# VH-VL binders against Large ribosomal subunit protein mL46 (mrpl17): the designs that were tried, part 23

Target 1, 243 residues: Large ribosomal subunit protein mL46 (mrpl17), of Schizosaccharomyces pombe (o94398)
Amino acid sequence: IQSSKPLSNSTPLKGCSVGTILIRSPILTRQPSEFEKSIYKYNAELWNELSDPLPAEFYFKKGSVGEKDWQERQKTLKGKESPFETIFGKERKEMESNKLLDSATHLQSRVTEADTKNDERSTLRSLDKSLYLLVKKSKSSGWQFPNTPVTSSEKALHLLCQDLLKNILDENSLTWLVARHPLALLKTEQEKTFLLRARLLNGLDVPNLQNVYDWVWCTYDELKNKLSPSSWDSVKNILSDRL
Key: E = the ipSAE of ESMFold2; O = the ipSAE of OpenDDE; V2 = 0.75 times the mean of E and O plus 0.25 times the DockQ between their complexes.

## First folded at step 9 (VH-VL; framework fv_zilovertamab)

Design z15 (from z7 with heavy chain Y59R; at its last look DockQ between E and O 0.60; V2 from the best seeds 0.72)
Fold by ESMFold2, look of step 10:
Structure z15 (fold): chain C 243 residues (1-243), chain A 123 residues (1-123), chain B 107 residues (1-107)
Amino acid sequence: as target 1 above (243 residues)
Amino acid sequence: QVQLQESGPGLVKPSQTLSLTCTVSGYTFTDYYIHWVRQAPGQGLEWMGWINPSGSYTRYNQKFKDRLTISKDTSKNQVVLTMTNMDPVDTATYYCARDLGSSEYWSGYFDYWGHGTLVTVSS
Amino acid sequence: DIVMTQTPLSLPVTPGEPASISCRASQDVSSYLAWYQQKPGQAPRLLIYDASNRATGIPPRFSGSGYGTDFTLTINNIESEDAAYYFCQQYDSYPYTFGEGTKVEIK
């Protein structure tokens, strides 16, 4: 990455990946202005560039990761989340208030062409719910959150997630990491995947994904139908339409 | 009776933009994915990309991503391939092909092919 | 990119005899492999999809087998009209890639 120190010892961490739970937040009252989008972009770039990166070794001490070790490292990072989560929470509260007060004057229709066609690839489907991005790496692969192997213990996980998102989203897409540390760990037989949460800031601009075989934007309820049972069990309590 | 027919210029000068049209008939145009595939003289086939039934989604071979656009004109039952900055190495027969899949999912293999159109890139 | 390697590149056959063409993928493509026939001056014609399923209108003398990385097209009881160029295609991963082809000739 240009804003990171060059890798001096590029040994891939075996069996470790980083992934992203990318969320399209409900779009309820109005599309953000171009000025508001510019402010979000500027602050997202500042958040990602100016903080010292936490190397992947911070999460992978001794070359292995247990759930206990993960939990203790998560406690160290508590309270270092992005300041913009309060803004998204305020928007949710404002939506419920506007529904009661004057829903007839909302600037944006809740039912779209994507809803009538059941276009699961569009971020304009289910505007009143959160949508979560799942991808396939190939025709034979299962649905999973976007992920990439960890290439070096010196590179911070949030920078790996930015590279991942830049690789799979089109050039006019904008994302914001909720926190610079993982919120979940998926374990399989030989693979550990740390998941970071991010928000899609595109408003009504539908991204066209690249470098994946296929993709879908799922509601919370739809995730259980797409994910493996073990992956679903690992994230179901962390994710919710009401949270 | 399913039929696909490519049309466009047979000769293009280097650096110019190629535009090819695939006209389809004999089935509901909005039900299937359409791919473009080319075959250079003395070489094998090369997949270029697809467009979905509604024309809202495309996928391109990364080799061409900065030069290639595939679009759809549903009023004329046409799929259009546009490729910029043509080079003599792009000389090939260009095919459009129908994907035997559903409107939601493509298959990746091609059950009907157009007859192909030869495009020569030369001074 | 997944490399598809066909053997042989040229296959002389006599009518009535069986023939086999091999296709090897550089990585696992599951069953997502198709076979095509191409005669001179014509577009390709789909023979087999998903490794072993015959396309509509394809005679039973054409059969496909294989899974993963190794695939075979078998043509039983070769007929004169089977003289053509044959190639495989994987569609598990982008970009979709084709074998270099096998020229089947009647001798």
Scores: ipSAE 0.672, ipTM 0.861, lowest interface PAE 1.0, mean pLDDT 79
Fold by OpenDDE, look of step 9:
Structure z15 (fold): chain C 243 residues (1-243), chain A 123 residues (1-123), chain B 107 residues (1-107)
Amino acid sequence: as target 1 above (243 residues)
Amino acid sequence: QVQLQESGPGLVKPSQTLSLTCTVSGYTFTDYYIHWVRQAPGQGLEWMGWINPSGSYTRYNQKFKDRLTISKDTSKNQVVLTMTNMDPVDTATYYCARDLGSSEYWSGYFDYWGHGTLVTVSS
Amino acid sequence: DIVMTQTPLSLPVTPGEPASISCRASQDVSSYLAWYQQKPGQAPRLLIYDASNRATGIPPRFSGSGYGTDFTLTINNIESEDAAYYFCQQYDSYPYTFGEGTKVEIK
């Protein structure tokens, strides 16, 4: 019968806060580089050229204009040009120029309305990057990670963090704490803030934050311009463009 | 000329829902935040909340969080306030007011006000 | 919530004299304070924003000063038309809050 010593009324840690690095993960894959695009194109062409052609009768009705056109194009392939480029080169250029917008095959733009409007309050911006939530507590305050003062030493930091997230996010927003332990410490002369990492699970549902003055969803590169130098230095090595 | 006008029922029964409409004219509706402020008879002003120009974001006074909804109909240049479970203590003149900020950022102070509409909550 | 306290609540003034109204915030609100005039049966009218900036169309006799917690609205050479309620408002933090109002009466 281990006598659970009554947790001594530990004096609220004056000057301590708990905060959260709330992350919206990337929704889209990273944009391929021009080099990657070229490799993809090359591989696609190579595979097409190496594939055994199906009998023409399978694709074209005998005597059709399509068959004749195809036959004529095949005659031109006996030269220096890739059969793929000769047959589909024009169509490819048109597709690349988005002129062949068959509504059915049109790749949706990776640029969202939030991107176009530069809506920094939206989780639907920069879909290929991680977004980090910053808030202002008041108009006069700077941008900071969401945080709350530690009022009781009896309540675990992760529970305080959950309460914080519940307080600022709407009921439809789902969050997950990655760990119960702090990942970073923001130290000022007057205040210590322990930061826990959390993830937004429903990033397509744009939360309407409450109980803060303002908020922004920042990319990694944008954080350095919004955060104080001391805050940035504390988190720059822990965070990344895609996390 | 910039004009805001509140409209709605002047009388609401206890426990019923209040719906007020703010109709705006004389400027681009999508350029300004709209606030709601009420004033009980002989009392001070109480801020209730705001809606952004697009209608995508709202802010509420926590006092009203569970009862208050602000929405926007851009096609009609209208902002609608809905408040549930009305009580006699909610008797007040209700104002809609334009924020003097930009479309992106609100200022927090109000340059144009509606005339206000008196809402009496009584059995 | 930030409490805004106005003093005095009633201010009788003689035409031509200056009137001064104080507004104290329970917390530092920087310069994010506005002043409104409200006449009976009318909506409030913006007078001052950002503690000291006069709104468009407001006469020069109205001026605001202050920073942090203590603010003052001054009406120089008060006119009969200035009889009204005056309210301060902070907009540094939510919820926005107003003072109780000061009734300026012309003697």
Scores: ipSAE 0.856, ipTM 0.945, lowest interface PAE 0.5, mean pLDDT 87
ESMFold2, look of step 9: ipSAE 0.670; ipTM 0.859
ESMFold2 (binder alone), look of step 9: mean pLDDT 89; pTM 0.916
ESMFold2 (binder alone), look of step 10: mean pLDDT 90; pTM 0.923
OpenDDE, look of step 10: ipSAE 0.856; ipTM 0.948

## First folded at step 10 (VH-VL; framework fv_zilovertamab)

Design z16 (from z12 with heavy chain Y59R; at its last look DockQ between E and O 0.55; V2 from the best seeds 0.71)
Fold by ESMFold2, look of step 10:
Structure z16 (fold): chain C 243 residues (1-243), chain A 123 residues (1-123), chain B 107 residues (1-107)
Amino acid sequence: as target 1 above (243 residues)
Amino acid sequence: QVQLQESGPGLVKPSQTLSLTCTVSGYTFTDYYIHWVRQAPGQGLEWMGWINPSGSYTRYNQKFKDRLTISKDTSKNQVVLTMTNMDPVDTATYYCARDLGSSRYWSGYFDYWGHGTLVTVSS
Amino acid sequence: DIVMTQTPLSLPVTPGEPASISCRASQDVSSYLAWYQQKPGQAPRLLIYDASNRATGIPPRFSGSGYGTDFTLTINNIESEDAAYYFCQQYDSYPYTFGEGTKVEIK
């Protein structure tokens, strides 16, 4: 038997749920591609060729005002870094720090304990990629974005999402709703789920989720294997692996 | 052969803290989830919670969440149940049980059980 | 909490006869139901998992069936050693819950 609510002066949201696409943003920058490295190397080589100083006697008569001015400028330039060195110096220092990071124990590792143990429940996994939270409501249910029913039309969807996240995350977890309006709609045979985007502000905090049967933090590529085909088709173009 | 053995006090006073130890032998301690289940004198079984192989994740029956802690000592092959503020209604035989699931996912049913330890709560 | 209701609560049987125990869940648990045997002074013993799969070392006279909310444990050709308590357990949703038990006795 279908439960009926009294009709109000506003249109109620019947058979609706609101859910949250909660993302842990990447913490590490991606490695430069070989193509990007080649471009930087080519530009650095071009700069070095163009900046090679020439002897003053080639351009000027000895003792001229032009020679003295040129010599003064050359003395000024010889100690200075090029504008390309400033830009590519950051990349070079990054490459040096990456090599130091590989050799030193106190520097941040790109591969964590969670990666080594394949701990899909940890937010410390895949630090260079976005992670998306999926939950199960029971052993028999499929993986879903966290969601809750909309039982009345009085409460805004973004407030319901905040309540949902507080209910499933620990008390010290912080999240931020990117916008107050949905970015996606999941439609099933009997209900609709509006999805809002949120960010996990405690990026490396590992919450032990409450009020769910199980949870997992998935990369974009892993979402396809976890979500139903219809749910995946609804979000795949909105969510992309930007790494 | 697989063995689980519970140990701990047989008698505790009301408001005291219970500590029970499950000692595991006969398989790799890091391969399986361990559950705690109790059985009151009325012969009903009650699931209490689980701990994963590494000890990094736990789940508790909400009835006990604020009183119950399950922890693990991998070096001694031991799982420890701690329950605070004991009450006479907590009188039961306490079992630890092995979950036959995968290394990263539990199944929810139990293929090996310890022999159980009776805990009586009385003043 | 999902309530697991067993019937009958007491089941006298004659050796060689079949016996059936019913377990009803208060809500759909899919196939995530196990059956246990418990003899006096002993821990439970797993008989059936996932509604119909026999556990290792369980004689073929034990079988399980059902899906959703209604489940049955069948013991064909009862032997005297089968006198025990039998419990169903759901593991679809937290908290995992057990039936109240069925006492099978030889008479």
Scores: ipSAE 0.675, ipTM 0.860, lowest interface PAE 0.9, mean pLDDT 77
Fold by OpenDDE, look of step 10:
Structure z16 (fold): chain C 243 residues (1-243), chain A 123 residues (1-123), chain B 107 residues (1-107)
Amino acid sequence: as target 1 above (243 residues)
Amino acid sequence: QVQLQESGPGLVKPSQTLSLTCTVSGYTFTDYYIHWVRQAPGQGLEWMGWINPSGSYTRYNQKFKDRLTISKDTSKNQVVLTMTNMDPVDTATYYCARDLGSSRYWSGYFDYWGHGTLVTVSS
Amino acid sequence: DIVMTQTPLSLPVTPGEPASISCRASQDVSSYLAWYQQKPGQAPRLLIYDASNRATGIPPRFSGSGYGTDFTLTINNIESEDAAYYFCQQYDSYPYTFGEGTKVEIK
């Protein structure tokens, strides 16, 4: 009866972690480029020019009986509110009054308070760009994607990521995993981190992340300055300014 | 001169809520993080949490997460600590302390302390 | 939580002699360690930050050293006014944690 040595405790996969690229999607449309603005301006001007009534000379020869008759008719019409003005005059006045109020449709500045204060911890910054969550586990640690060690081989990576997000985010923060499979692998000499993509569903401010030392919501361009070179190189081709 | 002063009830009954106020003077209130630290009689110091200069962000010691709230009234230069369900084990001197960091980043160490206020939890 | 262990807990010192207090962290806290002095009935006073930097107004007889897990506060030429409790604090990770305190007594 050979005493089957108990299968040695599966050495925790020393050096494997699962992480999440958590994305806040853009809330606002992309700002038009200067070129696009110029095209829009051109088109607007063109439409305005095309909308101008053709000069009376287009319809009548100068000094013709037709021109005189038209001018006389126009004089008689100048006092009569066109049925259009009677029907739509209220709407036009309301539109004009709403145009005055359209100065009050102060298009909420695309610039938020978070932008003004340069609050990198806010999800309400850079509304026209994607934001990516980076965290510090400690003061001495570098900025990194949220991650957790793989402690059990039995739990699927996507479930570990869900648990990770629940631990870091407020319970009121809705997130979803885009895929159940890793998007990227970060390899360091000592550690492998599988990164899954997740999205923040609500553009709501997530004021307090839990179980991290610090956090930042970075734009694509800002990631380069925060991440290690190796981490950046691994994700730079997978991420974009608007994702 | 930088001054922090804790104020509140010296006596709280078990299961009641403690409310302490830290009044700050001598510097720009919106430039520094404020921490709360307590010390039980004859014991060491225990960090409770901090609030950022704007009052928008807080951090709590997990031990107190469900009972502790830190808030800020910028108009009064006050930080308020609220702790629910007080127990005799919560008897301590409570300190507010200024973090020697910036408005954006806290340092994690404290350059100025209040005098502390003793809170006794007793029936 | 990071546990900060101070040794000794009591340190009797003769005036003019140096005093050394050790603080050990249960994990690496880099240089993110502070030292405080607390006299009876008073609030703590910051002595050292970032393991070795003296706070403003702190006499040069106070010095801090260390990195990682082992830290030392040294008081050179101890004076009678230095009788107090001394605490180390790590601020690398949450929660911030303090040592148990060392009572320095003047013989």
Scores: ipSAE 0.856, ipTM 0.948, lowest interface PAE 0.5, mean pLDDT 87
ESMFold2 (binder alone), look of step 10: mean pLDDT 89; pTM 0.917
ESMFold2, look of step 12: ipSAE 0.667; ipTM 0.852
ESMFold2 (binder alone), look of step 12: mean pLDDT 89; pTM 0.921
OpenDDE, look of step 12: ipSAE 0.850; ipTM 0.944

Design z17 (from z12 with heavy chain W50R; at its last look DockQ between E and O 0.71; V2 from the best seeds 0.72)
Fold by ESMFold2, look of step 10:
Structure z17 (fold): chain C 243 residues (1-243), chain A 123 residues (1-123), chain B 107 residues (1-107)
Amino acid sequence: as target 1 above (243 residues)
Amino acid sequence: QVQLQESGPGLVKPSQTLSLTCTVSGYTFTDYYIHWVRQAPGQGLEWMGRINPSGSYTYYNQKFKDRLTISKDTSKNQVVLTMTNMDPVDTATYYCARDLGSSRYWSGYFDYWGHGTLVTVSS
Amino acid sequence: DIVMTQTPLSLPVTPGEPASISCRASQDVSSYLAWYQQKPGQAPRLLIYDASNRATGIPPRFSGSGYGTDFTLTINNIESEDAAYYFCQQYDSYPYTFGEGTKVEIK
């Protein structure tokens, strides 16, 4: 298979690297309301005393908003999807569309053990915000997005990015490239780094990174304090903490 | 007073699994990273790997990655080294060592060492 | 792996005189170098960290210097108890590596 990706570099440049902006998207969680708890209790009592549920027409006008809400709740009680599919399905579509949440859909913030311990290496920190991966190549180096030199003149940048992620993540981690073309370019006097955007698909599984000296998962606001001013300026308007 | 003590078998046959225990005292166990370092007879030191205070993050020297596991038992104040498929070249004194860093940051150098335990691998 | 090369490998010394041990890294390790003393049958003792900082309880006659690839441990006013093996260690990059050691002997 031949590369057909626009903006791919078929010929390497001296001092040319590819890197990835790897994102752990917000993880949504919902707690039952007091009303929902009472409905569950009521339905359990009815089940014990009646053979069949009472028809919805008895409680609601046909086609009313109340009837539709009740029917939707009954469906969610019967055929719940796994937390991973529900969380990542909604999160993926929201991130892909760059859509703001409306007032009827609300992200549920949850303080985790990683938040209380200030564990910046955990993907379970700040569940209601996007986290961005930064790494150190050595103790003396600065924080950078993960990157690797471009050494093959015929290999597309997105394939090099996939190899990079496989090398630094544990073997059970999964990622998805949002697009096969670069999102940003970091340029110094003698070095160019093309950045591609990717998403971490691990759900609640926290990666233990390899082949790096150290790593951190940063919120948007934290990136400014970790990155060099030039790197921050190159990405700040492309990335956003705001929904 | 800070103390680290290694314990385990002194003799292991080739292909068997080594299990060593480092018992620590004299400091809050959950405040420091712990490393393992070995020294073959008459030879220099070789760094094997490290584990963070909670036991949730480990890093291993690539040489040992497929054979080495480091874990913690906080209820016993112990760090455990497990290494599979032992070979006569693995004959060495094994040390556990405390990293001078903090609970979130390792420094990379070691202020307190255990006394070491000699492990001989022979047929 | 970063190779740490020590010179000399054997160093006879006279009490009261200064002695120096060199350590060269195969790659730049910034200031992330430590020195250890090891006496026969004992675990290493930390002397110097971050190239030049003395560890707690280490006599002032021990000092370290250097940056990047070339480092020196200096022992001023050698005492008989200073007879031991001395090792450097880099901790800039994984895996952490040690020098082969220098045997310091009282002549």
Scores: ipSAE 0.723, ipTM 0.877, lowest interface PAE 0.9, mean pLDDT 78
Fold by OpenDDE, look of step 10:
Structure z17 (fold): chain C 243 residues (1-243), chain A 123 residues (1-123), chain B 107 residues (1-107)
Amino acid sequence: as target 1 above (243 residues)
Amino acid sequence: QVQLQESGPGLVKPSQTLSLTCTVSGYTFTDYYIHWVRQAPGQGLEWMGRINPSGSYTYYNQKFKDRLTISKDTSKNQVVLTMTNMDPVDTATYYCARDLGSSRYWSGYFDYWGHGTLVTVSS
Amino acid sequence: DIVMTQTPLSLPVTPGEPASISCRASQDVSSYLAWYQQKPGQAPRLLIYDASNRATGIPPRFSGSGYGTDFTLTINNIESEDAAYYFCQQYDSYPYTFGEGTKVEIK
């Protein structure tokens, strides 16, 4: 009766962590490139040109009876609301009346207060780009993707990530895990971090993160300056400016 | 001269809400983080939380997370601490303190302190 | 939470002698340690920040040293006015935590 020694100390997987790439998706459409702007301008000009009424000479020979008749008819139509104005005049008046008097129908500036203040802690910055959440666990620590040590092998990584997000984000912040599987592996000499992709479902301002020392919402371009070289190299091909 | 001054009730009944005001003068109010620290009689110092210069971001000690709110009134140069469900164990001198950091980044240490206000929680 | 342990808790000193207070952090806090002086009935006063930098207006007789987990406040040529409580504070991680305080008494 060989006493099977109880398989004792599940050595905590020393050095494994699970993290999340939390993404705030772009809220605004991409700014058109200069090329696109030029195309739009060209098209607008073309439409304007095509919309110009053809000169009367196109329809009538100068001095013809037809031209005179047309001119006389045009004189009689001068001051009469075009049938279009009669049909759409109410709608135009309604549109004009619904024209918010104040030029304030100015498309809200694509630039937010957060942009103006350079508030990197706000999800309301850089609305035309994806934002990625980086955190510091302490003042002495570097910027990193939110992560937690894997303490038990019993809990699935996606559940650990969900718990992590719940712990960091306010309860009102809705997040969605894009996949249950890791997207990337960060390897350091001492630690392995499995990164799962998550998205912030509402572009709502997440004013306070908890259980972190500090946080930033970075654009793709800003990640390079904040992340360690090793971390950046691991994610640079997986992430983009608009994801 | 930089001055911080705490004001509020010196006596609070159990289960009631404490409201303290820190009035700041002598510097640009919107440039510095404000922290709250308390000290029970004869005890050490306990950090409670902070508010950023704009008032948009707060951080609380988890011990007080459910009871503590810190807010800022920039028009009055005031920071307000509100703590609910007061208990006799919450009897302490409450301090507001200025963080020596910038508007963007706090330092984590405090260069100016208020005089403190004693709050006694008793029936 | 990071626990800050001060030793000794009481330090009687003779005027003119040096005084040394130790602060130990339960975790590595790098250089993110501050020292405060608190006299009875007064608010704390910042003495040292970033482990070794003297705050404005602090006499040269006050010095801080240390990195990581072990820190020391030294008061050279202690004066009668230095009778106070002294506290260390870490600010590497939240929540910020203070030592228990050391009472420096003048003999």
Scores: ipSAE 0.841, ipTM 0.939, lowest interface PAE 0.5, mean pLDDT 87
ESMFold2 (binder alone), look of step 10: mean pLDDT 89; pTM 0.915
ESMFold2, look of step 11: ipSAE 0.653; ipTM 0.854
ESMFold2 (binder alone), look of step 11: mean pLDDT 89; pTM 0.916
OpenDDE, look of step 11: ipSAE 0.808; ipTM 0.926

